# VH-VL binders against Laminin subunit gamma-3 (Lamc3), part 31

Target 1, 177 residues: Laminin subunit gamma-3 (Lamc3), of Mus musculus (Mouse) (q9r0b6r508to684)
Amino acid sequence: HIRSDFRHGAGGWQIRSMGVSKRPLQWSQSGLLLGLRGGEELSAPKKFLGDQRLSYGQPVILTLQVPPGGSPPPIQLRLEGAGLALSLRPSSLPSPQDTRQPRRVQLQFLLQETSEEAESPLPTFHFQRLLSNLTALSIWTSGQGPGHSGQVLLCEVQLTSAWPQRELAPPASWVET
Below, E stands for the ipSAE of ESMFold2; O stands for the ipSAE of ESMFold2 at other seeds; V2 stands for 0.75 times the mean of E and O plus 0.25 times the DockQ between their complexes.

## First folded at step 21 (VH-VL; framework fv_ivicentamab_arm2)

Design x1 (from v4 with heavy chain R31K; at its last look DockQ between E and O 0.52; V2 from the best seeds 0.72)
Fold by ESMFold2, look of step 21:
Structure x1 (fold): chain C 177 residues (1-177), chain A 119 residues (1-119), chain B 110 residues (1-110)
Amino acid sequence: as target 1 above (177 residues)
Amino acid sequence: EVQLVESGGGLVQPGGSLRLSCAASGFTVSKYYMNWVRQAPGKGLEWVSFISSGGSTYYASWAKGRFTISRDNSKNTLYLQMNSLRAEDTAVYYCAREGRSWFEAFDIWGQGTLVTVSS
Amino acid sequence: AYDMTQSPSTLSASVGDRVTITCQASQSIGSWLAWYQQKPGKAPKLLIHKASSLESGVPSRFKGSGSGTEFTLTISSLQPDDFATYYCQQYYSFENVDHAFGGGTKVEIK
């Protein structure tokens, strides 16, 4: 699995905008502020890119912190690779929660043709080809969900791999000797 | 070509149960967010429930615990199981597809099926 | 919550009139607002998505505008086919299913 959790900085993420000069993204130890201006995207660092075919059929998971009274904004995951581009909407949503409380919310974007925001027939295996040489992974959002007391934060981005990894679990006791 | 056809409506006693079906043709239901919307006689539209492409479900607060949205991908069919029916559940029930792009809202609707709950 | 309210509930107009319908969200929904038309005995039909984008095949006399919390649907010159009930709907928040549709505006012949 490949992760950004933002506890120690912006993790190499940048604001990307067409034709306009870059601006610094706003981060805190609680996460990245998801209040993007029109035309802006959050662009992922190199560790998310390259050959990511192990993630085909697996989700990208976004963990958000949502203030009381607010809601996660509409979010697209945008991918570019191998001369292809596509956009995804969340395939899986969290179980319903009390929206009067601050809360953590996970949105899942399945990396498979069934999750694309495209209605017309697409080339067979185009998703797998795109993942063989991923050149961009970006987060677009309509904006912050308004609330009584706060802003929506992006707390974690995880690119899930099909192969088992122990680093996703708490450290084993043997590592403490 | 693309269409939704609801069925399973009818007359039911209070406290009874009914299962609505929504048969889809011309597209694959599991690739879309799918919705149930109802309309009581002479009243407005009311969003009842939806199921995401990945199978996550949400309900209006008044439906939670009594209604269950589901789908059978092998039959390309959406369902609404309605239990503990009340007189105020009398309505035409529509199924609706949310467009593949989130920008498109509910782009395809069925004709509706009438549920009457008589006391 | 992201509750929608719509006014007026009923509107009387003549063919050729300019008609304006308003919809208000309890919190900002950006431009994530749809308008539907419904004729008696028929299913709703999507007219406008993303606040101002006309669905394919919708006449240009229909115009959606607004963002944030206040939205309008305008019919520039009412035609006989336009006597119907109109609904707005927020589709910004997946968490707020309750009250996502406005109460409707019935446009009647004066």
Scores: ipSAE 0.810, ipTM 0.901, lowest interface PAE 0.7, mean pLDDT 86
Fold by ESMFold2 at other seeds, look of step 21:
Order: sequence, then C-alpha cells, then structure tokens
Structure x1 (fold): chain C 177 residues (1-177), chain A 119 residues (1-119), chain B 110 residues (1-110)
Amino acid sequence: as target 1 above (177 residues)
Amino acid sequence: EVQLVESGGGLVQPGGSLRLSCAASGFTVSKYYMNWVRQAPGKGLEWVSFISSGGSTYYASWAKGRFTISRDNSKNTLYLQMNSLRAEDTAVYYCAREGRSWFEAFDIWGQGTLVTVSS
Amino acid sequence: AYDMTQSPSTLSASVGDRVTITCQASQSIGSWLAWYQQKPGKAPKLLIHKASSLESGVPSRFKGSGSGTEFTLTISSLQPDDFATYYCQQYYSFENVDHAFGGGTKVEIK
C-alpha cells in the first residue's frame, strides 16, 4: 500500500490552482484542512505516481475527520497518466453514522471503469494504460458558499495495491513424463 | 433513449410487503448512484433511499429496517423491497438516476408506480 | 442536518408575471442545489443543477441563483406551460437523506 497519514508533515502534498497564487497547506498531526477554494486541488507526491497497475480494481481510500453537524463535501479524485485523464466519484461510502457526532469517514474510489465520471468512448484498456504511467493524482473538493466550510480534515490517503503473483523457482524433480 | 420504468406497485394490506422494480435502458445501472423518491397523494417529494455505484446504501430515517434498496446488474434493474407497510407509505414511488458528474442531480426519472396501503 | 425550506408554499400569478421562489438550507451547501418542475400526474423534471446551470431544453426564462444557504428560482415572464409545482433539492451531503427536498411551491393561475 502507499500511504500519507500526515503525522510528520504534509507528506509532499501541495495545493495547486490555475491562475491563482499558491496558498500554503494547513496541516497538523490530525490531518490537512479540506477548506479548498474554487479551482484548487490537492496534488499527490511522487510516491503515488508512476507504474501503479497493481492498484487496478482496488480503491483509493480517503479518511476524513468530520466535525459534529457537518458533512464531507463533494470530492472528486482526478488521475492523469499515459496521455489520458479521468475523474472519479466515490464508489463506496461508509456505513451510516450519527452526524451529530465528530466522526471518521472513509470514501473509496475504485480504480476501475465503473467509477469514471465520463461516458466518452475511450481506448481499450485505457484505465490500466493510465495506471502504467500515472503522472498526477489529485483531490478536488468544493467548499464554495458563505462561511468557513468547517474543519473537515483529510487524515489519510491510501493507494491500495494487490499482491503480485510470483513465479516459483523450478523444483528439482526426478519424475519422467 | 435513456429511460427508467418502475413496476410492482399495487394494493397491499398494512403489515404486508411489496417489491418494486425499476428497469433501466440506455445506460448501465451499476455506473450510477440510483435513488428511490416517493410522493404521497397531494404531498411533496421525499427522498427514500440510494445505492452508490459500489453498492453502499443510505436510507431516510423512517425507512431504515423496513425498506431495502438493491440492484441486479445482470438485469440492469434497481429494486426496493418494502416490508411492514403502513398506511403512511401510500405514495407514488419513482426511481431516479443521479448523474455521474458532480454537476448533475437527478437527471432521469421514471414515471412512477403507485403503492396503496389500505385495509 | 441539511434541511431545505422552500417558500412560498403556493403562489398565484398571471401569464407574463415575474415570479420568484426561494429555498433555504439549514447549513451551507455551496452550489449543490437542484430545481425540479412537476406537473400533475407526471414525474419531476430537472430544470437546474448546480444552483444556476440550466438543463438542456429548459427555456431561458428560467434562472437559478444563489449559493451557500439561500437560493432563488426566477421565471422572468410566466408562460401558460409554467403552471406547475417546483421543488428544490440539496445534493451536497450524501449522509443526510431526510428533508433533502424543499416542501414545494405550487404556481397557480390567478
């Protein structure tokens, strides 16, 4: 698995925005503030990038801390790789919780065609091709509106990886065929 | 050509059960958040339940424990199992597709199926 | 809770009138607000998503505005086809299914 838990800093995550001045991330051992402005994204560090084909069919998992009475904002996972771009919506949501309490919420983004927002025709195996050379992984979220959109924290990002199957070394054998 | 068609409504006695179906055509149900919305006669719209693309389910507080949303991907069909029905559950039940983009809300609706709970 | 409150509950108007319907959220929902039109015996029809974006085929006399907690639907010149019931809906919070739709506004001929 590849993970950022923010215990020792922002983990190489950056806020990016087109045409807007860079704004520093606000972080703590409890997580990153998700009070993003319009046009801003959280961009993942290099450890999430490159050849990530072992994550095909596995989720990216975001763990959020949500204050009492609040709710996770809409969140989109954006991927770029091998000349392709995809946007994903959460595929799996946590079991319902008491929203009057502070709580942890896990959102899962299955890295598979069923999670894509776009319906446009794409090349065969496009998702796996994107993952063969992942060049960007970013988190977009909304907070537009009056007042501070709360202290929803991003506590962890995990890119899940399936175990590779290893070839066994040839055994010594006296069996004839 | 995208459409939703509900079926399975009808008259049922209090305490009874009914399963509603919503047949989808022109799109793949499992790629979308799918919803049930009801409307009692002369009343407003009431969100009942949804199922996410990955199969996570949420319910209105009054529906928990009595209603179950599900889908059959091989039939491209959404279901609502309704148990322990009460007179107050009398309504037209709509299925609705939630758009895949965060830009869209419930973009496609069926025409609804009437459920009447009466002695 | 992300409860939607809609006003007025009924509205009498004449063809050609400018009508305004308001919807308020109990907490900020950003721009994640939809408007639906429903005629008797028919399913709701999505008019506006994301507070102000018209759906394809919706006449330009319909305008949505607002963000945060206060939203309006305006019909700039009411037409005979516009006598219907209108609903707002929050789709910001997936956790809050209860009371996601406003109570509705029935627009009736004066």
Scores: ipSAE 0.765, ipTM 0.875, lowest interface PAE 0.8, mean pLDDT 85
ESMFold2 (binder alone), look of step 21: mean pLDDT 91; pTM 0.936

Design x2 (from w4 with heavy chain R100K; at its last look DockQ between E and O 0.66; V2 from the best seeds 0.72)
Fold by ESMFold2 at other seeds, look of step 21:
Structure x2 (fold): chain C 177 residues (1-177), chain A 119 residues (1-119), chain B 110 residues (1-110)
Amino acid sequence: as target 1 above (177 residues)
Amino acid sequence: EVQLVESGGGLVQPGGSLRLSCAASGFTVSRYYMNWVRQAPGKGLEWVSFISQGGSTYYASWAKGRFTISRDNSKNTLYLQMNSLRAEDTAVYYCAREGKSWFEAFDIWGQGTLVTVSS
Amino acid sequence: AYDMTQSPSTLSASVGDRVTITCQASQSIGSWLAWYQQKPGKAPKLLIHKASSLESGVPSRFKGSGSGTEFTLTISSLQPDDFATYYCQQYYSFENVDHAFGGGTKVEIK
């Protein structure tokens, strides 16, 4: 799995906009602030990019911290790769929770053909081609403007892989006393 | 042609159960968020429940514990199991599809099936 | 209580009139607001999504506007086919199924 949990920094995530962006990313050990302005996206660092075909049919998982009385905003996961682009909505949502309390919420974005892109869904071959050379993975969110909602934090991003966990072997330089 | 057809409505006694079906044609039901919406006679629309593409379910607070949304992908059909029915559940029940990602409103509706709960 | 507030509940109008229907959200929903038209005995029909985007095949006399907490549907010149009930609906929050639809506005012949 490839993961950003923000406990040791912003994890290489940056604000991306269609114009120049000099706005600093707000970060804490609790997460990244999802207070994006129009035209802005959170852009993933290089570890999420490249050949990610082993993640086909698996989810990207976003963990959010949601304040009392608020709600996770609409979020799209935007992907670019191999000359293709698409946007995804969450495919799986958390079990219902008491919205009057602060809460953690996990949204899952299945990396598989859906009805969520353009004027027709991408064929399976095109989705796998996109993942063969992923050049951008970004998070777009609605939730701009004043209102009743408090601040929502992005606490973790995980890219899931289909590859089973390898058996651990000691490093070649590892010796016992 | 994209279409939704509800069935399974009818007359039922209070405390009874009923299962509604919504057969989809022209699209694959598991690739969309699917919804149930009801309308009591002479009243407005009320969102009842939805199921996400991945099978996550949400309900109106008054439906939790009594109603269950589900789907059968091999039959391309959405269901609403309604238990412990009350007189105030009397309504026309519609199924509805959410549109494409940038068109998440309910773009396709069935014609509805009437559920009447009376002693 | 109702979180989407729609007004008026009933509106009497003549063919050719300009009709305006208002919907208010109890907290910001951005532009994630839909408008539906429903005629007696028929299923609702989607007119507008994302507050202002007209669905294919919907006449251009229908206009949606607003963002945040206040939204309007305007029919610039009412036609006989437009006498119906209109509903707004928030689709911002997946967690809040209750009260997602406005109470409706019945547009009747004066």
Scores: ipSAE 0.697, ipTM 0.838, lowest interface PAE 1.1, mean pLDDT 83
Fold by ESMFold2, look of step 21:
Structure x2 (fold): chain C 177 residues (1-177), chain A 119 residues (1-119), chain B 110 residues (1-110)
Amino acid sequence: as target 1 above (177 residues)
Amino acid sequence: EVQLVESGGGLVQPGGSLRLSCAASGFTVSRYYMNWVRQAPGKGLEWVSFISQGGSTYYASWAKGRFTISRDNSKNTLYLQMNSLRAEDTAVYYCAREGKSWFEAFDIWGQGTLVTVSS
Amino acid sequence: AYDMTQSPSTLSASVGDRVTITCQASQSIGSWLAWYQQKPGKAPKLLIHKASSLESGVPSRFKGSGSGTEFTLTISSLQPDDFATYYCQQYYSFENVDHAFGGGTKVEIK
């Protein structure tokens, strides 16, 4: 599994926007603040990118910390790769929780065509092609503004793999001398 | 043509059960969030329940424990199992599709099925 | 919670009038508000999504506005077909099922 835990900083995540300048991410020991401006996304670091075909049919899992009386905002997971781009809505939601309490919420984004927000004609297996050379993975949120009960934090991002572990290659052979 | 058709409503005694069906055509139910919404006679709309693409379910507080939303993907059909029915459950029950993007709301509605809970 | 409050409950108007219906959320819902029209004996019909975006085929005399906690549906020149009940709905929060719809506004002929 590939994971970012934001307890010690932004974990290489950055704000991505259409503009030239980037503003610093706001973080706390409990996670990243989900307070994006219009046109902004949270962009994942390199470890989430590249050949991620082993994650096809598996979820990306976002863990949020939600204050009492608040709610997770609408969130999209946006992917670019191999000349393709797509957006996902959460496919799976947690069991209902007492919203009067602070709580952890996990949103799951299944990396499969059934989760795609568009039904436009696309090449067969386009999702797997995108994952063969993933060049961007980003989080869009509607943001949080004045008038809500508190701030929602992003505590963890996990990219799930069907092959969660690859053993290290054997040590290189050396000439017997 | 994208369409939803509810069925299974009728007259039932208090404490009884009914299962409502919502047959979908022109789209695949499992690719959308699907909803039940009810309306008591002369009253407003009341959200009942939804099921996500992946099968996660949520309910209004008054329905939890008595009502169960489900779907059968092979039949492209949404269900609402209603148990321990009460007079206040008398309403027209609609199924509704939420648009594929989170930007859209309930874009497709069925015509509704009437449930009457009375002695 | 994300409770919706709608006013007025009833509104009497004549053809040609400009009518305004308001909806208030107990907490900010951004722009994640929909407006529906319902005629007696029929299912609701989506008019506006995302606070201000008209659904395809909806006449341009309907206008949605607002964000955060305050929202308005305006009909710029009321037509005979517009006498109906109107509902707002928040769809910001998946956790808050109760009271997601406003109580409705019945627009009646004067």
Scores: ipSAE 0.772, ipTM 0.882, lowest interface PAE 0.9, mean pLDDT 85
ESMFold2 (binder alone), look of step 21: mean pLDDT 90; pTM 0.931

Design x3 (from v4 with heavy chain W102Y; at its last fold request DockQ between E and O 0.59; V2 from the best seeds 0.70)
Fold by ESMFold2, look of step 21:
Order: structure tokens, then C-alpha cells, then sequence
Structure x3 (fold): chain C 177 residues (1-177), chain A 119 residues (1-119), chain B 110 residues (1-110)
């Protein structure tokens, strides 16, 4: 598993945008602020990139902290790799919770054609080709406008991987801080 | 080509149960968020429930505990199980598909099926 | 809670009139608002998504505007085919579903 949990910093995540200078990511020890402006995305650090074919058919899991009365904004996971680009919609949503309470929620983005935001998703070999050389993994959201009850934080990003049985190596670390 | 067809509506007594079906053609139900929306005679649209592409379910507060949304991917069909029916549940029930993109809302609707709850 | 309030509930107009329908959200929904048209005995039809984007085949006399908490649907020159009931819908929040549709606006011939 590859993970960012933001307890000790922004974990190498950056704001990616067009036509403007890079601006600082708003961060707290509780997570990254989901307050993106138009044309901006949260871009993942290199540990999430490269050959990620072992994550095909597995989820990317986002953990959010949502204030009382608020709601997670619409979120897309955007991928670029091997000359391809695609966007994913959450496949799984949290169980319903009392929205009058502060709460943690998890959104799951299955890395499979069924999650693509397209009428005709790419064939399976194209999705796997994209994952063979992943060059960008980004989070897009509508951001925080006027009339919101409070701030939504991104507390954790996990890229799930299917590992073979451990044969010769010691156990891999699943937490990175 | 793309269409939704509801069935299973009818007359039922208060306290009774009914299962609605929504048969989809021209697309794969499990790739989409799917919804039930109802409309009482002469009244407005009321969202009932949805199921995400991964199977997560949400309900209006008044439906929780009485209604269950589900799907059968092998039959490409969405269901609404309605239990403990009341007179105020009398409505036309529509199924609706959310578009593939967050940019689209309910882009495809069925014709609706009438549920009447009466002694 | 992301409750939608729609006004007016009923509107009388003549062919050729400019018609404006308003929808308000109890909290910001950004641009995540849809407009539907429904004729008697028929299912609703999606007209506009993302506050201002016309669906394919929808006449250009329909215009959606607004963001945040206030939204409008305008019909620039009402045609006979436009006498119908119109609904707005928020699709920003998946968690709060009660009152996601506005109460509707019936547009009637004057």
C-alpha cells in the first residue's frame, strides 16, 4: 500500500494549475484543506507514480474530515500515464452518517474501467498501459465557496496494491510519515 | 436505445409490501449511479434513494428502514423493495440514471410505475 | 442540509414572454444544479446541467445562470411547447437527499 496521512506535513502533495504561479498548499496537522480554485488540482508525489499495475482492480481511498452541517464536495481522481489521461468518479461512498456531527468519510476510486467518467471507457489494456507508467495522480474538487458551513480536510490518501505472498523479503511498510 | 422501464407497481393495502423493478437497456447499470424518484399525484418530485456504481446506498430520511434499493447485475436491473407501506407512499415511482460525469445529473428516466396504497 | 427552494410555484405567461424561475440552496452548491422540464403524464426531461450547460437538443431560448446559492432558469421567448412544470435539483451533496429537488414551478398560459 502507498499512503499519505498528512500528520507531519503535506507529504509532497502540491497544487497544480495552469497560467498562474504555484501557490502554497493549505495544510494543518488534521489534513490538507480542500479549498481549490478553478483550474487547480492536488498533485501526488512521486511515490504514487511509475509502474502501478499491481493496483489495477484495487481502490484509491481518500479519507476526509467533514464539519458538522457540511458535505464532501464532488471529487474526481485524475490519472495520466503512457500518453493517456482519464478521470474517475468514486465507486464506493461511506455508509450514511449523522451529518449534524463532525465525521470522517472514505471515498473509494476503483482503478478499473467501471470507474471512468466516459460513455465508452478505455479498453482494459489501455487502463493497464496507463498504470504501467503513471506520470500524474491528481485530486480535483469544486472547492469551498461562500455559503459552506466549514472546511473539508483531506486526511489520508491510500493507493491499494495486490501483493504476491511474501517469499524472500521482510514485510513492507504500509504507513509512511 | 438507452432506456429504463419500471414495473411492479399496483394497488396494495397499508402495511403491505411491493417490489419495483427497473430494467435497463443500452448501458450497464453497475457502471452508473442509479436513483429512485417519486411523485405523488399533483405534487412535485421527491428523491427516494440511490445506489453508487460500487453498491453504496443512500435514502431519504422518511424511507430509511422501510425501503431498500438494490440491483442485479446479471439481469441489468435496479430494484426498490418497499415495506410497511402507507397512504402517503402513493405516487408514480421513476428510476433515473446519473450521467457518467459529475457534470451530468439525471440524464435518463423511465416512464414511471404507479403505486397506490389504499384500503 | 442542502435544501432547495424554488419560486414562484405557479407562473402565468403568454407566448413570446420572457420567463424567469428562481431556485435557492440553503448552502452553497457551487454550480452543481440541474433543471428539468416535465409535461403532464410524462417523465421529467433534463434541460440544463452544471447550472448553465444546455443538454443536447434543448433550444437556445433556455438559459441557466447562477452559482453558489442562487440560480435562475430563463426562457427568453416562451413558446407553446414550454408550458410545463420546471424543477431544479442540487447534485452537490450525496449525503443529504431530502428536499434535493425544488418544489417546482408550473408555467401556465395566461
Amino acid sequence: as target 1 above (177 residues)
Amino acid sequence: EVQLVESGGGLVQPGGSLRLSCAASGFTVSRYYMNWVRQAPGKGLEWVSFISSGGSTYYASWAKGRFTISRDNSKNTLYLQMNSLRAEDTAVYYCAREGRSYFEAFDIWGQGTLVTVSS
Amino acid sequence: AYDMTQSPSTLSASVGDRVTITCQASQSIGSWLAWYQQKPGKAPKLLIHKASSLESGVPSRFKGSGSGTEFTLTISSLQPDDFATYYCQQYYSFENVDHAFGGGTKVEIK
Scores: ipSAE 0.801, ipTM 0.896, lowest interface PAE 0.7, mean pLDDT 86
Fold by ESMFold2 at other seeds, fold request of step 25:
Formats: sequence, structure tokens, C-alpha cells
Structure x3 (fold): chain C 177 residues (1-177), chain A 119 residues (1-119), chain B 110 residues (1-110)
Amino acid sequence: as target 1 above (177 residues)
Amino acid sequence: EVQLVESGGGLVQPGGSLRLSCAASGFTVSRYYMNWVRQAPGKGLEWVSFISSGGSTYYASWAKGRFTISRDNSKNTLYLQMNSLRAEDTAVYYCAREGRSYFEAFDIWGQGTLVTVSS
Amino acid sequence: AYDMTQSPSTLSASVGDRVTITCQASQSIGSWLAWYQQKPGKAPKLLIHKASSLESGVPSRFKGSGSGTEFTLTISSLQPDDFATYYCQQYYSFENVDHAFGGGTKVEIK
């Protein structure tokens, strides 16, 4: 598994924005503050990138700390690789909890075609091709500043790997012929 | 053609049970968040329950413990098991698909199935 | 809690009128607000997602606006086909199923 838990800093994560000066990421030993402004994304460090085909069919897991009365904001996981780009929606959500209490929640983004936000057909094996040379992994939220989403902390990001598990199965060959 | 068709509604006594079905065509149910929404006669829409693409389930507080959302991927069908029914559960029950993007809301609705809870 | 409050509950108007329907959220939902139209005996139909984005095939006389806690649906020139009940819905929080829909606004012929 590849993991950032933010105990010792921002873990190489950066705020990325198109064409403007980057501003410092707000972090604490409890996590990264989700106070993103319009056009900003949290960009993952190099250890999440490269050949990540062993994570196909496995989740990216985000662990959040949510204050009383708040809620996790909408979050997209954005991937770029091998000249392709994809956006993912959470596939699995936490078990329901008392929202009047502070709580930790986990959102899971299955790295598989079923989690893609687009219905348009892409080339066969496109997801696996993207993962063969992942060049960006980014988190986008709906937060625009210190509001409700700015009180939610990102406590951990985990890229789950099937290693040393069995090889990921390709699409059935008879489907391709 | 993308379509949702509810069935299984009818007249039931208080304390009884019903299972509603929602047959989907033109898309794969397990790739979407799927929802049940109800509407009592002359009243507004009320979100009952949803199931995420990965199978996580959420319920309105009044439905929790009595209603169970589920799906059968091999039949491309969404279900709502309703137990311990009460007169106030009398409503038209709709199934609805949430769009794949966070930016989309409930883009496809079924025609609804009427549940009447009466002695 | 992310409760939606909608007003008015009933609106009487004539063809050609400009009508405005308001929804308020108990906490900020950003722009994660949808509008639905429902005619008697029919299923709801999505009109607007993300507060202001019209669905395909929805006439341009429908306009959604607002962000944060206050949202409006405006029909610039009411047509006979627009006499229906309209609902808003928050879809910001997956944890808050209760009261996610507004109470509805019935638009009636004057």
C-alpha cells in the first residue's frame, strides 16, 4: 500500500492551481485542512505516481475528520497518465454515524471503470493504460475557503495495492474479438 | 433506452411487509447511486434511501430499521424491503438514478408504484 | 443537518407572468442544489442541477441561481406547460437523507 498520514507534515502534497502562484497548504499533525479555493486541487507526491497497475480494481481510501454538525464535502479523485485523464466519484461510503459528534469517515474510490464520472466509451484497457504511467493524482473538493469544508481535515490517503496478490484480470478475450 | 420500472406496490395491512422492485434497462444499476423517494397523497417528495455504486446504504431516520434497500446486479434490479408498515407509509414510491458525476442529480425516475397501508 | 426550506408553498399566476421560487438550506451546500418539476400523476423531472445548469431539453425560460444557503428558480414567462409543482433538493451531504427535498411549490393557474 502507498500512504500519506500527515503526522510529520504535508507529506509532499501541494496545492495546484492553473496559471497562478501556489499558496501554502494548511496542515496540522491531525491532517490537512480542506480549505481549497476555486480552481485548486491537492496534488499527490511522486510516491503515488508511476506504474500503479497493481492498484487496478482496488480503492484509493481517503480518511477524513469531520466536525460536529458538518459533513464531508463532495470530493473527486482526478487521475492523469499515459496521455489520458479520468475523474472518479466515491464508490463506497462509511457506515452511518451520529453527525452531531466529531467523527472519522472513509471514502473509497475504486480504481475501475465503474467509478468513472464519464459514460463516454474510451479505448479498451484505458484505465489500466492510465495506471501504467500515472503522472498525476489529485483531490478536488467543493470548498472555496474557510467555510464548512475548511473545518474538515484530510487525515490519510491510501493507494491500495494487490501486491503480492494475484494479477489483475484483463477484460475477457472473447469480448475483444 | 434508459428506463426504470417500479413494481410490487399494493394494499397491505398495518404491520405488514412489502418488497418493491425497480427494474432498470439501458444502463447498469451497479455503476450508479440508486435511490428510493416517496410521496404521500397530496404531499411533497421525501428521500427514503440510497445505495452507492459500491453498495453502501443510507436511510432517512424514520425508515432506518424498518426499510432495507438492496440490489441484485445479475437482474439489474433495485429493491426496497419495507417491514412493520404504518398508515403514514402510504405513498407513491419512486426509484431514481443519480447521475455518474457529482454535478448531476437524480436524472432518471421511474413512474412510481403505490403502496397503501390500511386496515 | 442540511434541511431545505422552500417558499411559497402555493403560487397563483397567469400565463406570461414571471415567477420566482425560493429555497433555503440550513447550512451552506455550495452549489449542490437541484430543481425538479412534477405534474399531477407523473414522476418528477430534473430541470436544473448544480444550482444553475439546465438539463438538456429544458426551455431557457427556466433559470436557476444562488449558492451557499439561498437559491431561486425563476420562470421568465410562464407557459401553460409550466403549471406544476417544483421541488428543490440538496445533494451536498450524503449523510443527510432527512429533509433533503424542499416542501414543494405548486404553481397554479390564476
Scores: ipSAE 0.723, ipTM 0.851, lowest interface PAE 1.1, mean pLDDT 85
ESMFold2 (binder alone), look of step 21: mean pLDDT 91; pTM 0.936
ESMFold2 at other seeds, look of step 21: ipSAE 0.709; ipTM 0.844
ESMFold2, fold request of step 25: ipSAE 0.748, 0.743, 0.726; ipTM 0.865, 0.862, 0.860
ESMFold2 (binder alone), fold request of step 25: mean pLDDT 90, 90, 90; pTM 0.932, 0.927, 0.930
ESMFold2 at other seeds, fold request of step 25: ipSAE 0.717, 0.717; ipTM 0.851, 0.847

Design x4 (from v4 with light chain S93T; at its last look DockQ between E and O 0.44; V2 from the best seeds 0.00; counts 0 for: pae E 9.0 > 2)
Fold by ESMFold2, look of step 21:
Structure x4 (fold): chain C 177 residues (1-177), chain A 119 residues (1-119), chain B 110 residues (1-110)
Amino acid sequence: as target 1 above (177 residues)
Amino acid sequence: EVQLVESGGGLVQPGGSLRLSCAASGFTVSRYYMNWVRQAPGKGLEWVSFISSGGSTYYASWAKGRFTISRDNSKNTLYLQMNSLRAEDTAVYYCAREGRSWFEAFDIWGQGTLVTVSS
Amino acid sequence: AYDMTQSPSTLSASVGDRVTITCQASQSIGSWLAWYQQKPGKAPKLLIHKASSLESGVPSRFKGSGSGTEFTLTISSLQPDDFATYYCQQYYTFENVDHAFGGGTKVEIK
């Protein structure tokens, strides 16, 4: 699995903006604050990018912390790769719980042809082509979701793969002397 | 043409079971959040259950343990298994499609199927 | 608890009248509110989503407004086709889904 848990910093995640504004990510040991402005996304570091074909058919899992009585804001997972781009909606939602405390919520985004795509079946090779050279993975939200979305934290991002500790490294090559 | 058609309603004794079907056409059911909503005669709408595009299921508190939502992707069909039926479960049952993105309203409804629970 | 309270339960009106229907949420739901129309013997039909966004094909005499806890549906000039029952629905949270719909407002001919 490839993971960011934010216990020791922003984990290489950055705000990706359509404007010239450069603003730092707000974080704590519990996570990143999801108070994004319009036109902003959270972009993933290199370890989530590159050849991720072994994650096809596997989820990307976001763990959020929401305030009491709140709900996660609408969230899309946006992918770019191999000249393609698409956005995913969550494929599963957590079971409801009655609580008076902040709660953790997991959203899963299946890396497979079942999200925000044409209503006809999409060929498997289109999604896998995108994953063969993933150049961006980012989290978009509407800026302010329902309820207390300005207090929602992103606690963990996990990319599931068939190989433990999948790494972004080029193939080994000889260096001639 | 996007369409939902419910079936499987009928008369059942208290304590009995029924399985409702909702056949979808014009779209792939597994790409949407799908819902069941019921309406007792002369009463308002009451949400029953939904299944997410990834297969996670959610239920109204009164339905948990008695009702089960499921789908068969090969038949493009949504189901509601109803067990331990009571007189107060008498209603028209609708299936409904949740719109394009998460946190959307129900944009397509079936015409409903009547379930009558009486002895 | 994100219960919806809808009022009035019934109103009588004439063609051409302006009618207003109110929904109140027990806690803030932002703008995550929909309005549906249901005619006798028919399934509900989505009119308005996200509190104020008119669904395609819905006449412009229907207007939704509000945010937070108080929402209204207004029909500016009632037509014969508008005599129906109207429901609001919160779709803000999956934590408290049991009471997502308001009780309904039946709009009848005076």
Scores: ipSAE 0.007, ipTM 0.557, lowest interface PAE 9.0, mean pLDDT 78
Fold by ESMFold2 at other seeds, look of step 21:
Structure x4 (fold): chain C 177 residues (1-177), chain A 119 residues (1-119), chain B 110 residues (1-110)
Amino acid sequence: as target 1 above (177 residues)
Amino acid sequence: EVQLVESGGGLVQPGGSLRLSCAASGFTVSRYYMNWVRQAPGKGLEWVSFISSGGSTYYASWAKGRFTISRDNSKNTLYLQMNSLRAEDTAVYYCAREGRSWFEAFDIWGQGTLVTVSS
Amino acid sequence: AYDMTQSPSTLSASVGDRVTITCQASQSIGSWLAWYQQKPGKAPKLLIHKASSLESGVPSRFKGSGSGTEFTLTISSLQPDDFATYYCQQYYTFENVDHAFGGGTKVEIK
């Protein structure tokens, strides 16, 4: 699987805009600040891109740090690849927790057709086709307008992978030569 | 045609149990966050619980331990199991769908089903 | 906590009046606020999402505004169909939704 943990820098992540504005990431020892402006996305470095079909049916996991009294903002995961684009909302949420202390929470985005936000027809097997040549993986918070509360940090991004079960090699057999 | 239809309401004694159903048509429930909201007679709206697309469940603090949200994806149906019912649980119970994005407002509501808790 | 406080609880008005309903959050919820209309015996109907975005098919006399902690729903010229109860709802967080709905504002004919 592929990780960014941000302990030693922004890990190649960039703020990308649909407009022309561009600004540097705000990084700390605790993670990246999720203070995105309208129209901005937090774009993943090249190590997350390319052929990621081994991640089909597996989650992307975001680890956030939420301050006392705060809550995670709304977050979408955006994927582009093979001429397709998809947006995902979290499929799995953390267990309910006490907000009186600083805490870390994980959001999971299942990389499978059942997790996508879709209203329009899409090609068959489009998620596997997209993952065959990922060209962008981005984090978007839709907190538009004057306010977006909280000192919420992105502490880790993990793209998990699995081996196809049909290609699993059997245990070696004994052969005398 | 997107629609939600609740059923299973009725009269139940205090301490009893009841299971509500919410049948969905025109969309797949497992692709959305689904919610239960209640309204006591003459009172305002009160969130009860929700289930995420991946099956994570959340409850209002007063409902936790007594109520259980679930779904049957093969029947495209949401459920609310209500145990240890009290008179204060008397309400119309609605199911509601969240929209296309995370934490979107409730864009589709059912007609509601009445639960009455009385001796 | 992201508790919602709605005022007034009851509002008397005449057809043609300009009506304003307010909703306040105990902490900033950005623009993650919805407005619903409910008539007696009916389910709530979504009017406005993300504080100011009008749902399809909702008359343009309805206007939502605000961000952060203070929000308003304005009906620019009240019509007979608008006598109903209105609720605000925060949907910023998936965790703490106790009191996510405001208490409601009943708009009655004067």
Scores: ipSAE 0.279, ipTM 0.714, lowest interface PAE 4.4, mean pLDDT 81
ESMFold2 (binder alone), look of step 21: mean pLDDT 90; pTM 0.933

